# Ledger of designs, part 22: VH-VL binders against q8zy40

Target 1, 190 residues: q8zy40
Amino acid sequence: MIVGVVDYTVGNIGSVLTALKRAGAVPVVVKGVEEAGRVDAVVLPGVGTYEAAYALARQFKEVVLEKPTLAICLGMQLLFESSEEGGGQGLGVFKGRVERIKARKVPNIGWRYTHVVKNSEIIAEGYYYYLHSYGVRWGENEAYTAYIKLEEKYVAAVERGHIIGVQFHPERSGRTGLELIKRFLAVAKR

## First folded at step 5 (VH-VL)

Design R27 (framework fv_regdanvimab)
Fold by ESMFold2-Fast, scan of step 5:
Structure R27 (fold): chain C 190 residues (1-190), chain A 127 residues (1-127), chain B 110 residues (1-110)
Amino acid sequence: as target 1 above (190 residues)
Amino acid sequence: QITLKESGPTLVKPTQTLTLTCSFSGFSLSTSGVGVGWIRQPPGKALEWLALIYWDDDKYHTTSLKTRLTISKDTSKNQVVLTMTNMDPVDTATYYCARIEYYDSSGWLPYYGMDVWGQGTTVTVSS
Amino acid sequence: ELVLTQPPSVSAAPGQKVTISCSGSSSNIGDNYVSWYQQLPGTAPKLLIYDNNKRPSGIPDRFSGSKSGTSATLGITGLQTGDEADYYCGTWDSSLYAVVFGGGTELTVL
């Protein structure tokens, strides 16, 4: 399976490319919507600043709605309606607002237990690696699949059909993250 | 400094509902990262976890008893209440409440340990 | 059924070292933090170890914990008569969505 990794031109995507290869995919870097139209699935990576990433990612909204999508960290945040960080705008795929997290130390960095609240073919409960200063507060929402506990609960994963967003970095989460990517690819191939 | 104390009936008849209250001091369930759990121990047997509730009202129950268990908190009174329906002689045990912190002094690392326990209250189920 | 396995008993002489094991699976010990509890006869349990190897304030450094794979170990050095108690391991089980305890180990000093 050919998986397009969207290059926001705002950070290094090497670990995502490596993780996709290890999971059995053929990753390609995508800079435009026409290129994204030609791949089997899309990854929105978690590197860069919100404002700069939004400016480039907004052109990919229709691709995300159309193709299997895994959105990582910042990529997940871009799918929401708005953000306190930078641009204040999101793609609006998911309802909600990204806000600065309330925690003793910001960024939230390290391994955190991720609680899964509904059955998912892709998101498994366990420890994943986090690195973020902004997040989406947990609440009542059909798309909210998993949370982490900081000073408050924050969304760890969201799902709607073929669109999966995760706040953590599966490409940095060892065996657990690799298995998540493998499950994403298996579901995407259906 | 931190104390927890269980209270409730010491004798319950079969089929009745047991209600136990955990009253505590030295901490508050308005503090992020804190919870209170319930554990029981039948005479001469091992510890069995029943339920817990966190500061954010998140609740967990052991699957084998989930339909019989309710846990709730009253943050203003520093109390956590456990309710268990349809009591049976096999439920005879010492019932403990205990504090749990989701975070420790080293930072934002969760732990699933019960760090301060009440003295326990013995509940006998008999007619 | 018991999810975490401990030896039912262990014994050693005063001043010696003893080790108590706790064996589980990937869904509990493998993926989660382990705690250890001491229960003296007729008393409530007391937390000895949390987060695999950390001690609460007031717990002597004679008590230590470790975890490797799906097993955890409680070590007690310089054994004293007052250490005679039941010891329990405990952790979260991700598949059961529950806190689980071991069956307990009775420590006898001599």
Scores: ipSAE 0.006, ipTM 0.547, lowest interface PAE 11.4, mean pLDDT 86

Design R28 (framework fv_regdanvimab)
Fold by ESMFold2-Fast, scan of step 5:
Structure R28 (fold): chain C 190 residues (1-190), chain A 127 residues (1-127), chain B 110 residues (1-110)
Amino acid sequence: as target 1 above (190 residues)
Amino acid sequence: QITLKESGPTLVKPTQTLTLTCSFSGFSLSTSGVGVGWIRQPPGKALEWLALIYWDDDKYHTTSLKTRLTISKDTSKNQVVLTMTNMDPVDTATYYCARIEYYDSSGWLPYYGMDVWGQGTTVTVSS
Amino acid sequence: ELVLTQPPSVSAAPGQKVTISCSGSSSNIGNNYVSWYQQLPGTAPKLLIYDNNKRPSGIPDRFSGSKSGTSATLGITGLQTGDEADYYCGTWDSSLSAVVFGGGTELTVL
């Protein structure tokens, strides 16, 4: 399976490319919607600044709505309606606003137990690696699949059909993250 | 000093509902990262976890007893209450409440460890 | 059912070393932190080890923990008669969304 990784022009996507290859995919870098049209699935990586990522990612909204999508960290945040970080606008795939997190330490760095509350074929409960200063407050929402507990609960994963967003970095989460990517690929092949 | 103490009836008849209260001091369930759990131990047998509740009102119950168990908190009174319906002689045990720290020493990773326990209260279920 | 397996008993003489095993699966020990508890006769359990290998304040370094794969081990060196107790492992089980304990190990020092 050919998986397009969107290149926001800022940040290093090497770990995402490596993780996808280890999971059995053929990763390719995509910078335009035409290139994304030729892949089987897309990944919105979690690297770069919000402003730079949004400027490029907004072109991919139609692709995200039509193809299997895994959105990682910043990539997940871009799928919401708005953000306190950078230009403030999101793609609006999921309802909600990205806010600066309230936690003992910011950024939230390290392994966190991720509680899964909605049945998922892709998101398994367990420990994943987090690195973020902004997040989405947990609440009642059909798409909210998993949370982490800081001073308040924050969204760890969201799902709607073929669109999967995770606040953590599966490409940095060891075997647990690799298995998640493998499950994403297996579901995307259906 | 953190202390917890269990209270409730020491004798319960079959089919009745057991209500146990855990009263604590030295911490508050309004503090993030803290919870209280209930564990029981039948005479001469192993520890069995029953339920827990965290500062954010998040609740967990053992699957085998979940339909019989209710856990709630009153943060203003520093109390956690466990109810268990339809008591049976096999439920005869010492019941403990314990403090649970959600975050490990790094301040971020949960460990579900029970760091301070009450003395336990013995509940006998008989006619 | 108990999902964590411990030996029912272990014994050694004062000054010797013992290890107590705790075996589980990927949904519990394999992917989650392990705690160990000491229960002296007639008393409530006391936390000995958390996060696989860390000691709370006041626990002597004679007590140690380790984890490999789906198994955990509690080590006790320089055994004293006051160590005679029941020892329990405990962890979170992700498939059950529950805390689980081992069956307990009775340590006899004599």
Scores: ipSAE 0.055, ipTM 0.685, lowest interface PAE 6.0, mean pLDDT 88

Design R29 (framework fv_regdanvimab)
Fold by ESMFold2-Fast, scan of step 5:
Structure R29 (fold): chain C 190 residues (1-190), chain A 127 residues (1-127), chain B 110 residues (1-110)
Amino acid sequence: as target 1 above (190 residues)
Amino acid sequence: QITLKESGPTLVKPTQTLTLTCSFSGFSLSTEGVGVGWIRQPPGKALEWLALIYWDDDKYHTTSLKTRLTISKDTSKNQVVLTMTNMDPVDTATYYCARIEYYDSSDWLPYYGMDVWGQGTTVTVSS
Amino acid sequence: ELVLTQPPSVSAAPGQKVTISCSGSSSNIGDHYVSWYQQLPGTAPKLLIYDNNKRPSGIPDRFSGSKSGTSATLGITGLQTGDEADYYCGTWDSSLSAVVFGGGTELTVL
C-alpha cells in the first residue's frame, strides 16, 4: 500500500517514513494535491511550525475528506477549527480549538497513558509518546475517541470514518505505535 | 543478559551529598522508550521511588525529595547518576537502580514497569 | 502519604490460594496499568506481573493479576514455602507525575 506523507518543507519526516516502512507500507513524500490523489492513504505528520504546516496542509483538505488519513500531533491539530499557536486558522474537519496546555510541565514530553472511551479498530488503550505544548481540551463530542489526563483532560485521538487524528507520535511509540500504524493500514485497505 | 549495578559510598555523614552511579550492560539508553529509575528501601520498610530518566533525557523526581535530587545520564558510558543533597540518618537505606522496559510476546513498553533491578547498595548515614 | 494501600500481612497454608489487594484512586490505578513485585528476604525485588495481568517469562501461572476500578489484586494459587516474601504493587500517578508503590504485604506460608 502506497502512503503519501505530506511534506510541510520544514522539520524531519524521517521517523514517520521509517515507521510506515516497518508497518509494511510504501511511503512516498507528497508536496501537492495531484500527487496525493495518486496514493492509497495519506499521513499529515507532526513536524514543523503551525504557520508553515497550515500554509501547505490547507491544500489537502479535500484529500483528507476523501482518503484514509492518519494525522499525527501537529497534523491532528491542523484538523481542528483554529489554534492559539500563531493565532492560526485550522482546516475545520473537527470542531474545537487548539490552545496552550495546562500541565505541570510544558511542553508535555514523555509517555502518557491514553484512555480510550469508545470502541476503535485503530486506537488501542495504553502508553504512547507525547511531545507538544498545545492541545485540544476534552469535552463531549462524538468524534473524540481518547484522552490523556494532565492537570486537565486533553484529546489524545479523534475519529470520523476514514479520518484518524492522534496527539501522540506513533512513529516514536515503539511497538505500540507500530501496531497502531499496522491497524490503520489494515483498515485503509478495505 | 541485562545487568545493572549500583556503586558509591557505603557510609555518608549528615549534611553531605550522596552520589550513586548505576552502570549497566545488555541495553542502551539510546533505545527509544527505555529509562532507568532509582528506588530506595530503608531497613524493614517499603519501597520508595526516587527518580527516573528516559532515553530522551526526560526526568522525574518524587515530589517530597525533588529539591534534593538530581538525575543524569551518560549514554556513551551506559551510566545513570543520582545525587542527593543534605543527607540525614533517615536516608539510611538500600538504593536500587532498575530498567524501565519490558517486552513480552507483545513487545510492549510499559511506562512504569521496572523489569530488571540491580543488586542494591546499602548506604548508612551516621550521626 | 501512602498513595496505594495494601494489607500489611497475609497468611495461608501450602497448596492454598491467597489474594493480596492494592487500593488507590482514579489518578493511579483507575487510569494506569498495575505491576506487582516479589521481594524475597535480603534480595532485590523481582517483577511478577505487569500490565495488570501479564507475566514475564519464567513466572509460573500460579501468579495472576487483575484490576477493577481503582483496585488491583494479586492472586497466588498452589502456595509453596518459597512464596514467602514481601509483595508490592506499583503504578504511575498522573497527578504526581510519579511512580508510586504500595506499602507492601508480607506473605507467610504456615
Scores: ipSAE 0.000, ipTM 0.468, lowest interface PAE 14.6, mean pLDDT 85

Design R3 (framework fv_regdanvimab)
Fold by ESMFold2-Fast, scan of step 5:
Structure R3 (fold): chain C 190 residues (1-190), chain A 125 residues (1-125), chain B 110 residues (1-110)
Amino acid sequence: as target 1 above (190 residues)
Amino acid sequence: QITLKESGPTLVKPTQTLTLTCSFSGFSLSTSGVGVGWIRQPPGKALEWLALIYWDDDKYHTTSLKTRLTISKDTSKNQVVLTMTNMDPVDTATYYCARIEYYEGWLPYYGMDVWGQGTTVTVSS
Amino acid sequence: ELVLTQPPSVSAAPGQKVTISCSGSSSNIGDNYVSWYQQLPGTAPKLLIYDNNKRPSGIPDRFSGSKSGTSATLGITGLQTGDEADYYCGTWDSSLSAVVFGGGTELTVL
C-alpha cells in the first residue's frame, strides 16, 4: 500500500516515513493534490505551526474526505474548525476549536495514558508519546474516541469513517504506535 | 494530615445491598489529580480492587463485579460512596478506601498512598 | 485469579537482605508503574514504593524497588523483626482497565 505523507515544507517528516515503512507501507512525499490523488491513503504529519501547515493542507481537504486518512498531532488539529494558534482557520472536518492546553507544564511532553471510550478498530487504549502545546478540550461528541487527562481532559483521538486523527505521535510511540499504524493500514485496505 | 475512614453496616444478609461511605480529611476531590478507590480483602486472601472515582467524576470498576457496583462522590462533604448489590457470603471481607493520584495523564493508577483502617463486612443470615 | 505472581513466603535472619519478586505481563508491569505495599497483621496496607522505585516520606532507604521487563522486585536490607508482614505488589492492567494486586508474600524474620 502506497501512503502519501503531506509535506507542509516546515518540518522533518523522517520519523513518519520510517514508521510507515516498518508498518509495511510504501510511503511517498506529496506536495500537491495531483500526487495525493495517486496514493492509496494519506498521512497529515504533526510538524510545523498551525498557520503555515494550514496554508498547505487546505488544498488536500478533498483528498482527506475521499481517502483513508491518518492525521497526527498538528495534522489532527488541522481537521477542526479553527485554532487559537495564530487565530487560524481549520479544514472543518470536525466541529470544535483547538486551544492552548492548561497543564502544569506546557508543552505537554512525554508518555501519557490514552483512555479509549468508544470501540475502535485502530485506536487501542494504552501509552503513547505526546508533544504539543495546543489541543481540543474533551466534550460530548460522537467522533471523540479517546482522551488524556491533564488539568482538563483533552481529545487524544477522533474518528469519522475513514478519517482518523490522533493528538499523539504513533511514529514516536514504540511498538504501541507501530501496531496502531499497522491497524490503520489493514483497515485502509478494505 | 490526611485521613480516610470507612463506615457502613458490619452485618449484611444475602441478597441485600451494601452501602459503604468513605469520609476523608486533609484533601479534597475538588483538587485535580486526586481520586479515591475501594479495595477489599476476604479473610486470609489477597487484596482485590473494586472501583475508583477521580476528581472529574471519571469512574472505573472491576469487570467481574461491574454490574453490581456503583461509586459516587460528594465533594462538598468529602465523601465517596460504594454500593454493591445482591450480597453473597463470598463477599465477606474487610473493605478499605484509599487515596489515589492521577499522575498528569501518565497512568490511571499512581499508587494508593493513604488508606483507611478498613471496615469488616460479614454476609450471613 | 491472580495476574501478578509473587512467592507465597520468604524468610531471612535479622540484619540480612531479602528480595520479593512480582511477575506479570506487558499489559500490567511491562507498560505501567509498580507500587509495593506492606501490611502488618490486623492493619491496613501501607505504601512502601511507588513509580517503580520511589519512596514516600518516612520510608527508610533500606526498602528499594526495581523493575525489568514484565517483572518487579522489592528489596529489603538490614532486616528487622518489625518487617514481618505481608507484602503486595500492585499496578494497572491496560487490557482489564483495572488495578491488579499480587497474591502477597509473607515475610518471616527468623
Scores: ipSAE 0.007, ipTM 0.562, lowest interface PAE 10.0, mean pLDDT 88

Design R30 (framework fv_regdanvimab)
Fold by ESMFold2-Fast, scan of step 5:
Order: sequence, then structure tokens, then C-alpha cells
Structure R30 (fold): chain C 190 residues (1-190), chain A 127 residues (1-127), chain B 110 residues (1-110)
Amino acid sequence: as target 1 above (190 residues)
Amino acid sequence: QITLKESGPTLVKPTQTLTLTCSFSGFSLSTEGVGVGWIRQPPGKALEWLALIYWDDDKYHTTSLKTRLTISKDTSKNQVVLTMTNMDPVDTATYYCARIEYYDSSGWIPYYGMDVWGQGTTVTVSS
Amino acid sequence: ELVLTQPPSVSAAPGQKVTISCSGSSSNIGDNYVSWYQQLPGTAPKLLIYDNNKRPSGIPDRFSGSKSGTSATLGITGLQTGDEADYYCGTWDYSLSAVVFGGGTELTVL
């Protein structure tokens, strides 16, 4: 399965490419919507600044709506309606607002237990690695699949159909992260 | 302490198969994030990666030698074996095995650094 | 052919500073972490730098690494005669699914 990783032209995507290859995919770097049309599934990586990532990612909204998508960290945040980071606008795939997290220490860095509250074929409960200063506050929402507890609860994963967003970095979460990517690929092949 | 050591024949005739064993201590290939790779260096030339195997039996081989290379592990014996078929004089080199950690000591930054190397074994291919 | 390019040699006097470059492309250095290895004559390579700029235990802080775009640099300060060796950069190339090494740089301390 050919998986396109969107290149925001900032940040290191090597970990994502390596994790996809280890999970059994054929990863390719995608810089435009036409290239994205040629792949089986898409990954929005979690690297770069919000401004740079949004400027490029906005052209991929239709691709995300049509193809199996895994959005990681910043990638997940881009799919929401708005953000306090980088000019405030998001793609609006998921309802909600990204805000600076309220935690004793920011960024939220390290392994955090991820509580799954809705049935998921892809997101398993357990520890994943986090590295973020912004997040989406937990609340009543049909797409909110998992949360983490800081001083407040924050969204750890969202799902709607073929679109999966995770706040953590599966490519840096060892076996647990690798298994998540494998499950994403298995579901995407259907 | 972590130690790796290569063993196998030092002389091989053209067309024969080379089998090298890497024996190690101080770590296990049952540990998540750990692998062992093989690298060779012909006399006076650069390092050339050949193959690697990870804890989960995931295997990678250099494409130029793909039909000639086999890598396997015996986790219970702490050994990794490299087999190379149809040896040629141009395959004369020092062969090294090395430990590879997928993640750094923090457990989350992936790298393909080969942090501990064996001493190397010299293989000469001639009639 | 090599996919990572290093200068074949570099030289400086004891106590001086040197830098060794390693140039690649987006499929290797651009999108992955770089490691550096020191090989003294007649010995196995030794890891000096991993993850672009980190040192293993026992490596002195006069060795440093950096990465910018598709190039990486190894820096050595306070040169000592014991630093005479071949130096190799290495990284993962995702298009090849392979570990790739540079051609090596011979450091001479004059």
C-alpha cells in the first residue's frame, strides 16, 4: 500500500517514513494535491510550525475527505475549525478549537496514558509519546475517541469514518505506535 | 558490557557461499527497538552496509546484493547469521556486525546509529 | 555510486578546529537523523555522534554534530594527534530502504 506523507517543507519527517515502512507500507513524500491523488492513503505529519503547515495542508482538505487519512500531532490540530497558534484558522474537518494547554509544564512532553472511551479498530488504550504545547479540550463530541489527563482533559484521538487524528506521535511510541499504524493500514485496505 | 564478535571462514573460493555468525552479549534481540546489522569494508575503501535484522524479525538488505544475501537471528543463542552466495574476489573485505538501536536512550527518538561494533573478520576470496 | 558526499581529506594543526561536511538529498539527510563514526587505522568504527548532534557516553564534548537541510557537519575542536582517523557520516535512505554511508574523510593532524 502506497501511503503519501504530506511534506510541509519544514521539520523532519524521517521518523514517520520509517514507521510506515516498518508497518508494511510504501511511503512516498507528497508536496501537491495531484501527487496525493496517486496514493492509497495519506498521512499528515506532526512536524513544523502551524503557519507553514496550514499554508500547505489547506490544499489537501478534499484529499483528506476522500482518502484514508492518519493525522499526527500538528496534523490532527490542522483538521479542527480554529487554533490559537498561527493565525487561528483550521481546515474544519472536526469541530472544535485548538488552544494552548493548561498544564504544570508546557510543552506536554513524555509518555501519557491514553484513555479510549469509544470503540475503535485503530486506537488502542495505553501509553503513547506526546510532545505538544497546544491541544483540544475534551468535551461531548461524537468524533472524540480518546483523552489524556493533564490539569485538564485533552483530546488524544479523533475519528470520523476513514479520518483518524492522534495528538501523540505513533512513530515515536515504540511497539504501541507501530501496532496503531499497522491497524490503520489494515482498515485502509478495506 | 555490550560485546559483539564476528566468526566464520577467513578464506573462501570463488562461487562458494560465505556464512558469518555474529555472537553478542550484554543485550537481547527480544528487546523492543534493538537490531543487528552487517557492514563490510574492502581494503582501502569505504564502509558498505549489507543487511540488518530487528527484534521483530524485520529484515533489510542492500538492493545491489539482494539475491545473494540472507540474514537470520537466533534470539535464544544471542546470534545473528549472514549468508552470502556466489562469492567473488571483489567481495574480499573486513566484515563487521554492529548493534543498532531504533530509539535513543530516551526511548522516543529513532536513529539508525550503530553504537557498538564487533572487531571485524577479514574474508579473502581467492582460488 | 555513493549517495552521501564527504571531502576525501581534511587537515589542521594540534589545538585547531576542523569541520567535516556530509551532503545528501531529501531521501536521506533531509528527512532522517545523521550519525558520525571514527575509524582509527586497523580498528573497527566507533560511534561519535547520533541523532544529528548527540554524543554517546564517553565521547568528549569537543566532538559536535549539526544538520541543515540536506547537509550535516561534524565539528572537532582542540585537535589532538589521536584524532587522526577516517570519519564517516551515515543515515537511513527511505527511498532505498537502506543504511547509507559517506565515502569517508581522512583527517591528518599536522
Scores: ipSAE 0.005, ipTM 0.498, lowest interface PAE 11.9, mean pLDDT 86

Design R31 (framework fv_regdanvimab)
Fold by ESMFold2-Fast, scan of step 5:
Structure R31 (fold): chain C 190 residues (1-190), chain A 126 residues (1-126), chain B 110 residues (1-110)
Amino acid sequence: as target 1 above (190 residues)
Amino acid sequence: QITLKESGPTLVKPTQTLTLTCSFSGFSLSTEGVGVGWIRQPPGKALEWLALIYWDDDKYHTTSLKTRLTISKDTSKNQVVLTMTNMDPVDTATYYCARIEYYDSGWLPYYGMDVWGQGTTVTVSS
Amino acid sequence: ELVLTQPPSVSAAPGQKVTISCSGSSSNIGDKYVSWYQQLPGTAPKLLIYDNNKRPSGIPDRFSGSKSGTSATLGITGLQTGDEADYYCGTWDSSLSAVVFGGGTELTVL
């Protein structure tokens, strides 16, 4: 399976490429919407600032709606309606607003237990690696699949059809992250 | 088995500095999510939280006593030390240390203090 | 100054049920997780309930916790003379960045 990693941010995507290869995919870097149209699935990586990432990512909204998508960290946040960080506007795939997290320590860095509240073929309950200062507050929403507990509950994963967003970094989450990527690929092949 | 034990002087004069040590076994402050807190209880009164320290050396102190309190850890010795300056007779209390566990529900600023030391009574008088 | 309010005392006979309340605000109980502690006379406190309604290993199921809005409750069923103790609620207050305890409730089993 050819998986396009969208190069819309200034940050390093090397660990995402490596994780996809280890999961059995053929990862390619895509810089524009035409390139993204040629791949089997897409990954929105989680590096950079919201404002800079939104400016580049907005051109890929139709690709996200059309193709199996795994959105990581900042990538997940871009799928929401708006953000306190920088630009204020999101792609609007999911309802909700990204806000600065209320936590004992910000950024939220490290391994956190991720609670899954409904059956998922892709998101398994367990520990994943987090690195973020902004997040989506937990609430009643059919797409909200998993949460973490800080001072408040925050969305850890969202799902609707072929679109999966995770607040954590599966590419930095060892075996549990690798297994998540493998499950994403298996579902995407359907 | 997890145990904690407080040690330090039982009598302190006004204006002196109190130093209390919490020695523990059965867990490590190298473990992510784990912390140790200090709580005091004046005779016949309620529990009052003083300070806590986490595995990553992050520290919190009650606002009313913040300038008087210092908390530190020695992970290699399994010890947490609380220092309180300018002691006053109103500081007479039993002082407890307790473990803070993040347990099964992920990282929280406070889950609850799951194992407590027996306490040490400190009397402040001239 | 206390930010969590408990009744100062409660009493009941062996075998009865009691409920102890703990009232706070949106900066503590309303958004955070509540713990309950039992303090037998002359002893250190013992954790009874954490994360609103969960029991540590070794705590009997006649102790239960619940939370609604900005208030929490500790329920004790089948009261025994050995339950005679002070009970404290505790939580995190986000506006103070501090652990806060209630004033305590003295349970007398008579």
Scores: ipSAE 0.000, ipTM 0.503, lowest interface PAE 12.2, mean pLDDT 86

Design R32 (framework fv_regdanvimab)
Fold by ESMFold2-Fast, scan of step 5:
Structure R32 (fold): chain C 190 residues (1-190), chain A 125 residues (1-125), chain B 110 residues (1-110)
Amino acid sequence: as target 1 above (190 residues)
Amino acid sequence: QITLKESGPTLVKPTQTLTLTCSFSGFSLSTEGVGVGWIRQPPGKALEWLALIYWDDDKYHTTSLKTRLTISKDTSKNQVVLTMTNMDPVDTATYYCARIEYYEGWLPYYGMDVWGQGTTVTVSS
Amino acid sequence: ELVLTQPPSVSAAPGQKVTISCSGSSSNIGDNYVSWYQQLPGTAPKLLIYDNNKRPSGIPDRFSGSKSGTSATLGITGLQTGDEADYYCGTWDYSLSAVVFGGGTELTVL
């Protein structure tokens, strides 16, 4: 399966490309919507600032709505309506706003136990690696699949149909992250 | 050895502002994950949390009193100061400061491992 | 207001066992760690249990903690007269963004 990784940041998608190869995919870097239209699934990676990533990612909204999508960290945040980071707009795939997290230490860096509250074929409960200063506060929402506990609860994963967003970095989460990517690919092949 | 000690007036008149200082030793608020909180206990009543401040100057206050409460720290002096405005007789209590235990890696919790002896504040005309 | 409910009192004879309950909701006990504090008459509270079931250095193993769902329990075995005290549970409440304490339980050793 050919998986397009959207390139909206400089040089830091290497771990995502490597993880996709290890999971059995054929990853390709996509820089425009024409290229993204030709792949089987897409990944919105989690590196860069919100403002810079949004400027490029906004052109891919139709691709995200049409194709299996895994959105990682910043990529997940881009799927929401807006963000406090850079005062930016989001793609509006999910309702809600990305806010600066309230935690004892910001950024939230390290392994966090991720609590899954809805049955998911892709997101398994356990420890994943986090690295973020902004997040979405937990609440009543059909798309909210998993949370982490800081001073308050924050969204760890969202799902709607073929669109999966995760606040953590599966490409940095060892075997647990690799298995998540494998499950994403298996579901995407259906 | 970790110690905390509260200081301030023992008698306050209604409408006045209370200022309490927590002086501590054996730890620093420059250490990541560490904080200091304030708790009070009216005579014969339950513990009531008031406020806390963390090493990074992040602050939390109980909602019912937040407009009356200010918490600040002086890391170089090993002190945390609580002010409470518009004192009323119902605010008569023993006031404690306590160290908030730092979280273990990624697992935060809100425990208070070492407490000061407490200072009794009576609000009376 | 109190959001954590404890029995106001418990009593037992020396050498016996008691349990003290602390009941809350999903926004506090259900999703957070619980601490327990012992307050001897005329003294400041002392941390007895943290992270649901862990003891600080110096706390004897006859004190134990547990948590199930939205409730926590403090267990004390081999009761001694020196255990007469008020016991408080405490945790974080996400809805209030606040530390909350139970109303306290007075333990009498007869």
Scores: ipSAE 0.007, ipTM 0.492, lowest interface PAE 11.6, mean pLDDT 86

Design R33 (framework fv_regdanvimab)
Fold by ESMFold2-Fast, scan of step 5:
Structure R33 (fold): chain C 190 residues (1-190), chain A 126 residues (1-126), chain B 110 residues (1-110)
Amino acid sequence: as target 1 above (190 residues)
Amino acid sequence: QITLKESGPTLVKPTQTLTLTCSFSGFSLSTSGVGVGWIRQPPGKALEWLALIYWDDDKYHTTSLKTRLTISKDTSKNQVVLTMTNMDPVDTATYYCARIEYYDDGWIPYYGMDVWGQGTTVTVSS
Amino acid sequence: ELVLTQPPSVSAAPGQKVTISCSGSSSNIGDYYVSWYQQLPGTAPKLLIYDNNKRPSGIPDRFSGSKSGTSATLGITGLQTGDEADYYCGTWDSSLSAVVFGGGTELTVL
């Protein structure tokens, strides 16, 4: 399976490419919607600033709606309606607003337990690696998939059909992250 | 200092519902990062976790007994209540409640049950 | 069935050292913190070790914990008669979404 990693930021996507190869995919870097149209699945990586990422990612909204999508960290945040960080507006795939997190230490860095409240074939409960200063507050009335507990609850994962967003970095989460990527690929192949 | 104490009936008949109360002092379930769990131990057997509840009302139950178990808290009374339906002689055990605490930077669903009640023995027989 | 395996019994003389193993899998010990509990006859369990290798206040330093891969070990040095007890390991299991305990190990000090 050919998986396009969207190059919308100035950040390093090498760890995502490596993780996808280890999971059995053929990752390619895509810079435009034409390239993204040719791949089997898409990854929105989690590096860069919200403003820079949104400026480029907005053109990929239709691809996200059409193809299996895994959105990581900043990529997940782009799926929401708006953000306090930089760019202000998101793709609006999920309801909610990205805001600066309230936690004992900011950024939230390290392994955190991810609580799954909606059954998922891809998102398994357990520890994943987090590195973020912004997040989406957990809403009990929203159909979010998983949360983490800091001073308050924050969205750890969202899922709607073929679109999967995670606040953590599976490409930095060891075996747990690799298994998540493998499950994403298995579901995407259906 | 922290103490927990289990209370409830010591003898129940098959098919009846068991209700156990954990009363505690020295901490509050209004404090973030704290929870209370229930564990049982049949005579001569291993510890078996049943359920837990955290300060924010987040709840976990063992899968094998999930349909029979309800856990709730009354923060103002410093109590956690466990209800188990359809009791059977195999449910005969000593039932314990214990405190669970998240450390500030841990945020794990299970930390370690650092203070336990003395236990209450429940016998299920006709 | 138990998902964490401990030896059913161990024994040693006063002043000696024993180790108690706890074997699991990637869904429990491999990914999560391990705790150890001491249960003296007729009493409630007492937390000895949390976060793999940390001691609560009041636990002597002759009790120690370690974890490697999917196995954990409780070490007790300078054995005393008062250490005769059942010892349990415990952790979280993500496949079960549950706290799991080992089967327990009975320590006899001769």
Scores: ipSAE 0.006, ipTM 0.537, lowest interface PAE 11.3, mean pLDDT 86

